VH-VL binders against q9c950r261to396. Designs and how they scored, part 8

Target 1, 136 residues: q9c950r261to396
Amino acid sequence: VPTFEDVKEVTIRRSKLAKWLMEPFFEELIVGCFVRVGIGRSKSGPIYRLCWVKNVDATDPDKTYKLENKTTHKYLNVVWGNETSAARWQMAMISDGHPLEEEYRQWIREVERTNGRMPTKQDISEKKEAIQRTNS

## First folded at step 19 (VH-VL)

Design cc1
Fold by ESMFold2, fold request of step 22:
Structure cc1 (fold): chain C 136 residues (1-136), chain A 122 residues (1-122), chain B 112 residues (1-112)
Amino acid sequence: as target 1 above (136 residues)
Amino acid sequence: QVQLVQSGAEVKKPGSSVKVSCKASGGTFSNYAIHWVRQAPGQGLEWMGIIIPYFGTAYYNQRFKGRVTITADESTSTAYMELSSLRSEDTAVYYCARGGEWLDNYYYMDVWGQGTLVTVSS
Amino acid sequence: DIVMTQTPLSLSVTPGQPASISCRSSQSLLYEWGKTYLHWYLQKPGQSPQLLIYEVSNRASGVPDRFSGSGSGTDFTLKISRVEAEDVGVYYCMQSIDYPYTFGQGTKLEIK
């Protein structure tokens, strides 16, 4: 079971998605990482859900949107709970902040409730190393 | 094509509750956000709340002071809105509406149900 | 809650002439990642509302190009370049930057 710190180290922020968008390694790097998906804003601030990235969907080149100062047709298929029910999300609506421990706990509870699959600690370790190499 | 079909009109007494259903046909229900909006006779639109079934969460207009509950049943592709402690001023047409075709466009209302008249009178 | 104010509350337009409806929000609808959460709906007589414009300027599917939206921050405008008889109804702006979502009071458009 990965810890909050394990997940935090492989959670990708919007600015990093925009930075790496055009790199040949983009999809390979991002799949298996986490993102914070924005689902609204209350009086007390933005509301996020911590989701796992299943794959990148670029199948419709005409569905474009702005991601910071770039235009893209790449979307993330993200998973909340069980992988059988993914949601397609534009990267523009991903948080640029760090995950919160409560968001991690919500993710754990949903995976448990749906009998979903978690990345292993080895999966996380490999992603941490890939991110570190990319930042070098 | 997506359609939202709501339950029929209801007449209620003050103090009771009402539960309106909204059945979606076409598309994938887990990719939908469902809003509820009401309109009193001769009045404008008032947003009541949203449910995002994929994330298992609902957000409510605090104006209703906890009287509204929005739920969804993914197995039947149906959303529900229950309004409790009814008052005469709750007489209105109640609409359900789906957000955009894809869930990341939850924040506007693309497809609307036909509306359900709820009349509250003593 | 964010207050949405529409002007005018009603208008009567000769067919073929332009119409313009203003919507002002009590705070900016521009969000951190560059989206502006302002939308327009039309409710024709006896019908459910229908989406016209989302995110300020994007026309919903099937909406004629005589409808256009513009604006930024707190000030927004819906324009109809040539009003037709089918355009009769009540127009609402709505913000969705914050829960609860709120509508303007509505603008009733009629043909004279």
Scores: ipSAE 0.816, ipTM 0.928, lowest interface PAE 0.9, mean pLDDT 92
Fold by OpenDDE, fold request of step 22:
Structure cc1 (fold): chain C 136 residues (1-136), chain A 122 residues (1-122), chain B 112 residues (1-112)
Amino acid sequence: as target 1 above (136 residues)
Amino acid sequence: QVQLVQSGAEVKKPGSSVKVSCKASGGTFSNYAIHWVRQAPGQGLEWMGIIIPYFGTAYYNQRFKGRVTITADESTSTAYMELSSLRSEDTAVYYCARGGEWLDNYYYMDVWGQGTLVTVSS
Amino acid sequence: DIVMTQTPLSLSVTPGQPASISCRSSQSLLYEWGKTYLHWYLQKPGQSPQLLIYEVSNRASGVPDRFSGSGSGTDFTLKISRVEAEDVGVYYCMQSIDYPYTFGQGTKLEIK
């Protein structure tokens, strides 16, 4: 099981998504990363789910939205639990903050509950390295 | 096209509970949220709560003081709204509605059920 | 809770004439990522509500271009360029930036 610290290092914030959006490496790099998807806001603050990114979905060019100052039709297919069930998510609704440990624990529990795919240490390491290569 | 079909009208006594169902067809249940909205006779719309089955979570309007329970059965593509400790003021048409074409559009309701009249009377 | 205030509460419009409904929120509906969580619904007589506009200005599927939404922050407007008989009903604005979602009081549109 990847550690919280491991997951944090491969969690991509909204601002980074916007920066990488049009880069040729984006769609490949984002796979296997994590994002915090917004699912509402209460009086206690915004609510996010930490999700694993399955792939970029750009199959609907007619459905555009604004990510920062950029118009895009690229969405993320994110996974909370089992990869057999992915959710489509616009990147504009991704947190620009770091994940919370509680969100990490929730994700772990759901992956375990649904017998989902748990990233290996190797997966995380490779992703970290890939991110480092595109740090600029 | 996605359709939401709700259970039939209910007549209940004060203090009892009612459970309304909302069956979705024509789409992938896990790709959207389900909202519950009610409308008392001659009144406006009141948001009761939302369930996001994909994330296994529901959020409620606290004005109902914990009397509302929203659940979902993905195997049957059915959402449920249970309202307990019924009062005469709970007499209303209860609507379920889909939260968005995709799950990330959970925050607006683009498909509505036909409504379920719940009458609370002694 | 965010209070949504619609003005007017009722409209009587001659067919072919324009209509305008205002919706004001007690706090900004603009979120940090630039999305504004204001939507409009129409409930025709004897029917379930239906989505008209989402996120201030986007028409829902099947909604005629006679309908338009505008605004920002706390002030929003729904406009109907040429009111038709089928537009009769009660219009609601709704905010969804915060739980609980809240609706305006509704604006009843009637034909003269």
Scores: ipSAE 0.937, ipTM 0.965, lowest interface PAE 0.5, mean pLDDT 96
Fold by ESMFold2, fold request of step 22:
Structure cc1 (fold): chain C 136 residues (1-136), chain A 122 residues (1-122), chain B 112 residues (1-112)
Amino acid sequence: as target 1 above (136 residues)
Amino acid sequence: QVQLVQSGAEVKKPGSSVKVSCKASGGTFSNYAIHWVRQAPGQGLEWMGIIIPYFGTAYYNQRFKGRVTITADESTSTAYMELSSLRSEDTAVYYCARGGEWLDNYYYMDVWGQGTLVTVSS
Amino acid sequence: DIVMTQTPLSLSVTPGQPASISCRSSQSLLYEWGKTYLHWYLQKPGQSPQLLIYEVSNRASGVPDRFSGSGSGTDFTLKISRVEAEDVGVYYCMQSIDYPYTFGQGTKLEIK
């Protein structure tokens, strides 16, 4: 049952996705982490949803886009609530900011509403350590 | 090929409400973003709002000041737009439209319904 | 709300000749992710709108190569290299960087 701080520590920002994009460990590292997907911008600012990364989709090499200073055809399959339904997202539309507590609460409510799966504290701890090793 | 089929034309009195349906056939409705756009006679296009059912969220053009409600029913692959407190200037053709084939392309409209004429007259 | 301004509002073109439509936004349509949220639609007489160009310059599926889009920031152009009879209708630009999404006034294209 992860806390907001647990989730925050394993939420990957766009700049980190761009930094690690070409590394052989990329998919292994980011699968099981969180990202903030952008779903629009209002007068109050950008609107995000906190999603879990299920896997990387690179199956269409013709679907390229710019991710900061790089070009890629890699997409994230992300989960909001229940893992039985994933959505494919460009990494260019991932936030470069940290999650908000309200975004975490929205994620918790959606997982509960859909009887989705949460990462365990052990899953989070392993991701935290993997991220720390990569950043060191 | 995805198609959006809308409900038929309606004639309404001022002060009432209208609910237009938009049924998707083909494709995977649960991953669609659905927009609503209206066009008054002889006028341009006006965006009313969007629903993104995957995230359970809708966003509205504040010009309508809470008179518009957009919903979706995944079990019937149908989106709905309800406009309340109707006025004569709400007479228009109302279109539904799907965003791109993939949900991360929610921000443009690539498939459009045939349109529904709503006439508000006393 | 972001105001989208099209010029001209009406255009008469001899068949086979080029046409050009301008669209200006009241603020930049470039977002920090590097995307520019400007799109073009065509509404043929008696029909629903159809997507022509998304993200400034990408042709939608089935749109002929004679349609091209360009521009950046606040200034955008739709070009038709050789106008055909099937191209008649009203052309709209649209921004989707901010809610609410907004359209230009439309440019009516006719054959003369």
Scores: ipSAE 0.761, ipTM 0.912, lowest interface PAE 1.1, mean pLDDT 91
Fold by ESMFold2, look of step 20:
Structure cc1 (fold): chain C 136 residues (1-136), chain A 122 residues (1-122), chain B 112 residues (1-112)
Amino acid sequence: as target 1 above (136 residues)
Amino acid sequence: QVQLVQSGAEVKKPGSSVKVSCKASGGTFSNYAIHWVRQAPGQGLEWMGIIIPYFGTAYYNQRFKGRVTITADESTSTAYMELSSLRSEDTAVYYCARGGEWLDNYYYMDVWGQGTLVTVSS
Amino acid sequence: DIVMTQTPLSLSVTPGQPASISCRSSQSLLYEWGKTYLHWYLQKPGQSPQLLIYEVSNRASGVPDRFSGSGSGTDFTLKISRVEAEDVGVYYCMQSIDYPYTFGQGTKLEIK
């Protein structure tokens, strides 16, 4: 079972998504990583859920939106709990911050509740290495 | 075409509770956010709260001080709003509304139910 | 809570003439990289509200192009280039940058 620190190391921030958006390796890199999806804003700040990236949806070129200084029609299909149910999300509503341990625990509980799949420690290690190579 | 059909009008006594249903047809229910908005006679719109069934979470307008509970039953594609400790000031039309076409557009209301009149009087 | 203030609260318009409704928020509705959480609804007599404009300037499906929205920060405007009889009703602006979401008081549009 990957630890919070394992997951944190493969959680992709919005600024990185924007940086890598147009690179040929983009989808290969971010599929299997985590993102923090924004689901509202309270008086104490934005509210996030930690989700696993299943794939990139770019099938409708007319569905454009602004991501930092760029315009894109790429969306993330993300998984909360069971991988048979995904939600399509614009990257502009992904956090640019690091995950919280409570967000990780919420994700673990939802995967367990739904009998979902978790990445192995080896899956995480391979993603960590891919991210490191891209940052070099 | 997504449609929201609400339960019928209700007459309630002060101090009781009401539970209004909102059945969605069309689309994938777990990919919708459902809002509840009320309108007292001759008055404007007041947002009560939201449920995002995919994440199993709901957020409430604190004006209601815990009297409102919003739930969803994904197997029947139905959202519910329950308002407890009813007062005469709660007499209003209660609307459910779906967020945008996709869940990442949860923050505005695209499709509205027909409304449910709740009258609170002795 | 964010206060939304509409002006005017009532508007009487000759058919074919333009109409303009202002909405002001008590704080900026711009969040992060350019998304602004301001929307407009129309409630025709005896009907449920309907979405008119989302995110300042995007017309909802089926909304005629005589409706347009503009503005930024705290100041927003809904314009109708040529008012028609079917435009009668109450117009509401709404913010959704923070919970709880809040509406303006409404602007009643009438034909004179």
Scores: ipSAE 0.733, ipTM 0.912, lowest interface PAE 1.3, mean pLDDT 91
Fold by OpenDDE, look of step 19:
Structure cc1 (fold): chain C 136 residues (1-136), chain A 122 residues (1-122), chain B 112 residues (1-112)
Amino acid sequence: as target 1 above (136 residues)
Amino acid sequence: QVQLVQSGAEVKKPGSSVKVSCKASGGTFSNYAIHWVRQAPGQGLEWMGIIIPYFGTAYYNQRFKGRVTITADESTSTAYMELSSLRSEDTAVYYCARGGEWLDNYYYMDVWGQGTLVTVSS
Amino acid sequence: DIVMTQTPLSLSVTPGQPASISCRSSQSLLYEWGKTYLHWYLQKPGQSPQLLIYEVSNRASGVPDRFSGSGSGTDFTLKISRVEAEDVGVYYCMQSIDYPYTFGQGTKLEIK
């Protein structure tokens, strides 16, 4: 099981997504990363779910939205528990903050509950290295 | 293309509970959220809560003080809203509504059920 | 809770004439990622509500272009350029930036 620190290091915030959006390496690099998807605001504050990025979905060129100062038709297919059921998300709704430990615990529980795919240490290590090589 | 079909009208006594169902067809249930909204006779709309089946989580209007329970059965593409400790003022038409074509559009209701009248009377 | 205030609460319009409904929120509906969570619904007599406008100015599928939404922050407006008989009903604005979602009181539109 990847540690919270490991997951934190491969969690991509909104501003970084916007920065990488049009880079040739983006669609490949983002796979296997984590993002925090916004699912509302309550009295206690913003609510996020920490999710694993399955792939970039750019199949709807006519469905555009704004990500920071950029217009895009690229979405993220993310996985919370089991990758057999992925959810489509606008990158605009990704948190620009760091993940919380509670969000990490929720994700772990859900992956275990649904017998989902748990990233290996090797997976995380490779992703870290890939991100570092980007130097962006 | 997605349709929401709700269960039939209910007549309930004060203090009892009612459970309204909302069956979705024509789409992938896990791709959107389900909202519940009610409307008392001659009154406006009141948001009761939301469930996001993909995340298995629901959020409620605290004005109901814990009387509302929203659940979802993905195997049948059906959402449920249970309201307990019914009062006469709970008499209303209850609507389920889809939160967006995709889950990231959960925050507005683009498809509505036909409504379910719940009458609470002694 | 965020309070949504509509004005007027009722209006009678001659067919072919324009109509305008105002909606004010007690706090800004603009979120940090640039979305403004203000939407408009129409409930025709004897029917379920239906989405008219989402995110201030986007017309829902099937909504005629005579409907338009505008505004920012806390002040929003729904406009109908030429009211038709089929536009009769109650219009609601709704915020969805915070739970619980809240609706305006509704504006009843009638034909003269």
Scores: ipSAE 0.909, ipTM 0.958, lowest interface PAE 0.6, mean pLDDT 96

Design cc1
Fold by ESMFold2, look of step 19:
Structure cc1 (fold): chain C 136 residues (1-136), chain A 122 residues (1-122), chain B 112 residues (1-112)
Amino acid sequence: as target 1 above (136 residues)
Amino acid sequence: QVQLVQSGAEVKKPGSSVKVSCKASGGTFSNYAIHWVRQAPGQGLEWMGIIIPYFGTAYYNQRFKGRVTITADESTSTAYMELSSLRSEDTAVYYCARGGEWLDNYYYMDVWGQGTLVTVSS
Amino acid sequence: DIVMTQTPLSLSVTPGQPASISCRSSQSLLYEWGKTYLHWYLQKPGQSPQLLIYEVSNRASGVPDRFSGSGSGTDFTLKISRVEAEDVGVYYCMQSIDYPYTFGQGTKLEIK
C-alpha cells in the first residue's frame, strides 16, 4: 500500500502539466501519476479530490481549452476508486498545490470500498525516477 | 437526449418534510452533477445545492441550515432532494438540473427538469 | 455569499431591435483554473429555465447567434442583436465560482 509520502512524490501540479504538455513523452509520463481535481470552492477555499491518472484523452480535436498560456484538446481520464469508472477532466481544473493527507486518506478509502487497483511501491518508485529525469 | 423527470406536485403541512425525485434518462448517471434550484411564486431562482455522484459528495446552500439533504441512487439513476421542517415560505417550484455533459463542467446547468410544485399550507 | 446585481430589472423592446442586459458581481468571477464562472439563463413564461450562455460568452447548444455574452472580472453583458417574440421571459445571470451559487434578480424582457 503506498504511503501518503509515496503518493505525494508522484502528484503532478497544473504548472507541470502545462510545461510538459507538448512533449512526445507526455502521456507515458503522466499515466500512473496522481492529480488533484477541483470540484468546487467553499468559503474556506477550493475543494479537491486526489485521483489516479488512467490515460490521456485527445480524441476530440474540437474540444479545446486554455491551459495557462497554451491551448490544448488533451484531457485526463482520472480514477476515483475502481479503474472501470473513470472521469474525464480538463487539466485547467487541476490544482497547482500539494496534496493533503486527508485527500490521500479519502482516496485510499474509496479504492478499498470499490475493490479498486492501486499502484505498488515499485510502480511509484519508477514514476518518481521518471519525473526526476524529466525535471532535469 | 438526456431528460430529467421529476415527481409530481405535493401539498404539505407546516413542520413536515418533502422528498422530490429527479430521474435521469440517457447517458450514465455517475458522469454528471445534479443541482437543485427553487423558485417561490413570482420570485427569482435560488440555488439549494449540488450532488456529484462520482465522488459521492454533496454541497448545500447553508441558508437552509441543515434542512436540505440531497442524495442519489445510481441503480435507478435518480437524485432526491428532501426539505424538512417546512414553512409557508418554502412554497415554491423545485427544479433539478444536470451540469454540463461531462463531469468537469459540473458548475453550470444545461438540462433542467420540469419542476415540482410544493405547496405548504394548513 | 456573492451578490449578483442585474440592470435593468425590466425591459420592453420593439421586435427587431437590440437589447442589452448587465450583470455585476460583488467579487471577481475569474479563478485560478483560467475560467470565468458567469452564466446566463432564460426562463420563458410557464417554462423551466434554460441555459443560454456559459462561461461568459459560449452559447449553449441550439441558442441562436443573435445572443452573445461578454465581460470580465465583475462586469458582464448579455446582448440580443435583434429581439424576436420567442425571446420574452426572464433572464438570469449566475455565478458558480463559490458555493453557494447565486443568481441575479432577473430581467424581464417584454415585447412592445
Scores: ipSAE 0.763, ipTM 0.916, lowest interface PAE 1.1, mean pLDDT 91
Fold by OpenDDE, look of step 20:
Structure cc1 (fold): chain C 136 residues (1-136), chain A 122 residues (1-122), chain B 112 residues (1-112)
Amino acid sequence: as target 1 above (136 residues)
Amino acid sequence: QVQLVQSGAEVKKPGSSVKVSCKASGGTFSNYAIHWVRQAPGQGLEWMGIIIPYFGTAYYNQRFKGRVTITADESTSTAYMELSSLRSEDTAVYYCARGGEWLDNYYYMDVWGQGTLVTVSS
Amino acid sequence: DIVMTQTPLSLSVTPGQPASISCRSSQSLLYEWGKTYLHWYLQKPGQSPQLLIYEVSNRASGVPDRFSGSGSGTDFTLKISRVEAEDVGVYYCMQSIDYPYTFGQGTKLEIK
C-alpha cells in the first residue's frame, strides 16, 4: 500500500494541470497520478475526494470549459475505488491544495472495499521520477 | 435521454416516516448525482439534500435537523429519500433531480422527476 | 445559509415584449476555480421545474436563445427578449456554491 507521503508526491494540483495541459507529455504523465476532485462546499469548507487518474478523456471536443486562463476539452477519467468504474471530471474542479490524510484514508478504504487496483511501490517511484524529469 | 420516475403520492400521519423512490433510466446511474427538492403548496423550492452514489456520500440541508436520509441503490438505479418525524409542515411535492449530465456537473439539476405529493395530516 | 433575493416577485408581460428578473445573493457565488454557481429554473403551471440557465449564462439543452443570463459576484439577471405564452410560470434562481443549495423566492411571470 502506498504511503500518504507517496500519494502526496504524485498528487497533481490544478495549477500544474493547467501548466501541463498542452504539453505533449501531459496525457501520459498524468496517468497514475492523483488529483483531488471537488464535490461541494459546506460550512466546514471545501469537500474533496482523492482520486487516481486513469486517463485523459478528450473524446468530446465540443464540450469545452475553462481551466484558469485556458480553454480545454480535456477531462480526467478518475477512479475512487475500482478502475472498472471511472468518473469524468473537469480539471477546473481539481484542488490546488495538497491532499489530506483523511482523504487518503478514504481512498484506501474504498480501494480495499471494491478490490480495486493499488499502485505498487514501483508504480509510485516511476511516477515520481517522471514528474521530476518534467520539472527539470 | 435520462428520465426520473418517482413513487406515488403518500398520505401520512404526524410522527410517521415516508420514503420516496426515484428510479433513473436511460443513463449510467453512477455518472451523476441525485438531488431532492420539495415544494410546499403555493410555496417556493427548498433543497433537501444530494447523494453522489459514485463516492457513496450524501449531504443534507441541516434545516431538517437530521430527519432526512438519502440513499441510493446502484443495482436498480434508484435513489430514495426518507423523511422521518413528519409534521403537517412537511406536506409538499417532493422532487428528485439529476445533478448534471456528468458527475462533475453535480451542482445543477438538469433532469427532474415528476414529483411525489406527500400529505401529512392527523 | 446563502440568501437568494429575486425581484420582482411577479410580473405581467405583453407577448412579444421583453422581461427581466433580478437575483441577488447574500455572498459571492464565484468560486476559487472561476465557476459562478448561479442557475435559473422555470416551473410551468402544473409541471416540475426545468433547468433554463446554468452557471450564469449557459442555456440548457432545448432552451431557446431568447433566454439569456448574465451577472457576476452577487448580482444576476435573467432576460427574455420576447416573451411568449409558453414562458408563463415561476422562475427561480439557485445558488450551488455552498450546501445547502438555496433558491430565490420565485418570480411569477404572467401574460397580459
Scores: ipSAE 0.901, ipTM 0.956, lowest interface PAE 0.6, mean pLDDT 96
Fold by OpenDDE, fold request of step 22:
Structure cc1 (fold): chain C 136 residues (1-136), chain A 122 residues (1-122), chain B 112 residues (1-112)
Amino acid sequence: as target 1 above (136 residues)
Amino acid sequence: QVQLVQSGAEVKKPGSSVKVSCKASGGTFSNYAIHWVRQAPGQGLEWMGIIIPYFGTAYYNQRFKGRVTITADESTSTAYMELSSLRSEDTAVYYCARGGEWLDNYYYMDVWGQGTLVTVSS
Amino acid sequence: DIVMTQTPLSLSVTPGQPASISCRSSQSLLYEWGKTYLHWYLQKPGQSPQLLIYEVSNRASGVPDRFSGSGSGTDFTLKISRVEAEDVGVYYCMQSIDYPYTFGQGTKLEIK
């Protein structure tokens, strides 16, 4: 099971998504990363779910939205639990903050509950290296 | 394509509970949220709560002071709204509605059920 | 809770003439990622509500282009360029930036 720190290092913020959006490496790099998807705001604050990114969905060019002043039709297929059930999510609603440990625990529990795919240590390390190459 | 079909009208006594069902067809139930909204006779719309089955969570209007329980059964593509400790002022048409075409559009209601009249009278 | 205030509460319009409904929120409906959580619904007589506009200015599927939404922050407007008989009903604005979602009082549109 990847540690919270492991997941935190491969969690991509909204601002980074906006930066990478049109890069040729984006769709490949984002696979296997994590994002915090917004699911509302209550009196206690914004609510997010930490999700695993399955792939980029750009199959509907007519469905556009704004991501930090950029118009895009690229969505993320994100997974909370099992890959057999992915959800489409616009990147505009991704958190620009760090994941919380509670969100990490929730994700772990859901993956286990649904017998989902748990990223391996190798998966995480490779993703970290790929991200670092992008930043260099 | 997606339709929401609600259970039939209910007549209840004060203090009792009512459970309204909302069955979805024509889409993937787990890929959208379900809202519950009610409308008292001659009044406006009042948001009761939302359930997001994909993330296993529900949020409620605290004005109901814990009397509302929203659940979902993915195996039957059915959402439920239970309102307990019924009062005469709970007499209303209760609507379920889909939260957006996709789950990321959970925050607006694009498909509505036909409504369920719940009458609370002694 | 965010209070939504519509004006007017009722209006009578001659067919072919324009109509305008205002909706004001007690606080900004603009979120940090640039999305404004204001939507419009129409409830025709004896029917369930139906979505007209989402996120201030986007027409829902099947909604004629004579309907338009505008505004920002706390002030929003729904406009009908040429009112038709089928437009009769009660219009509601709704905010969804915060739980609980809240509706305006509704604006009843009738034909003269």
Scores: ipSAE 0.937, ipTM 0.965, lowest interface PAE 0.5, mean pLDDT 96

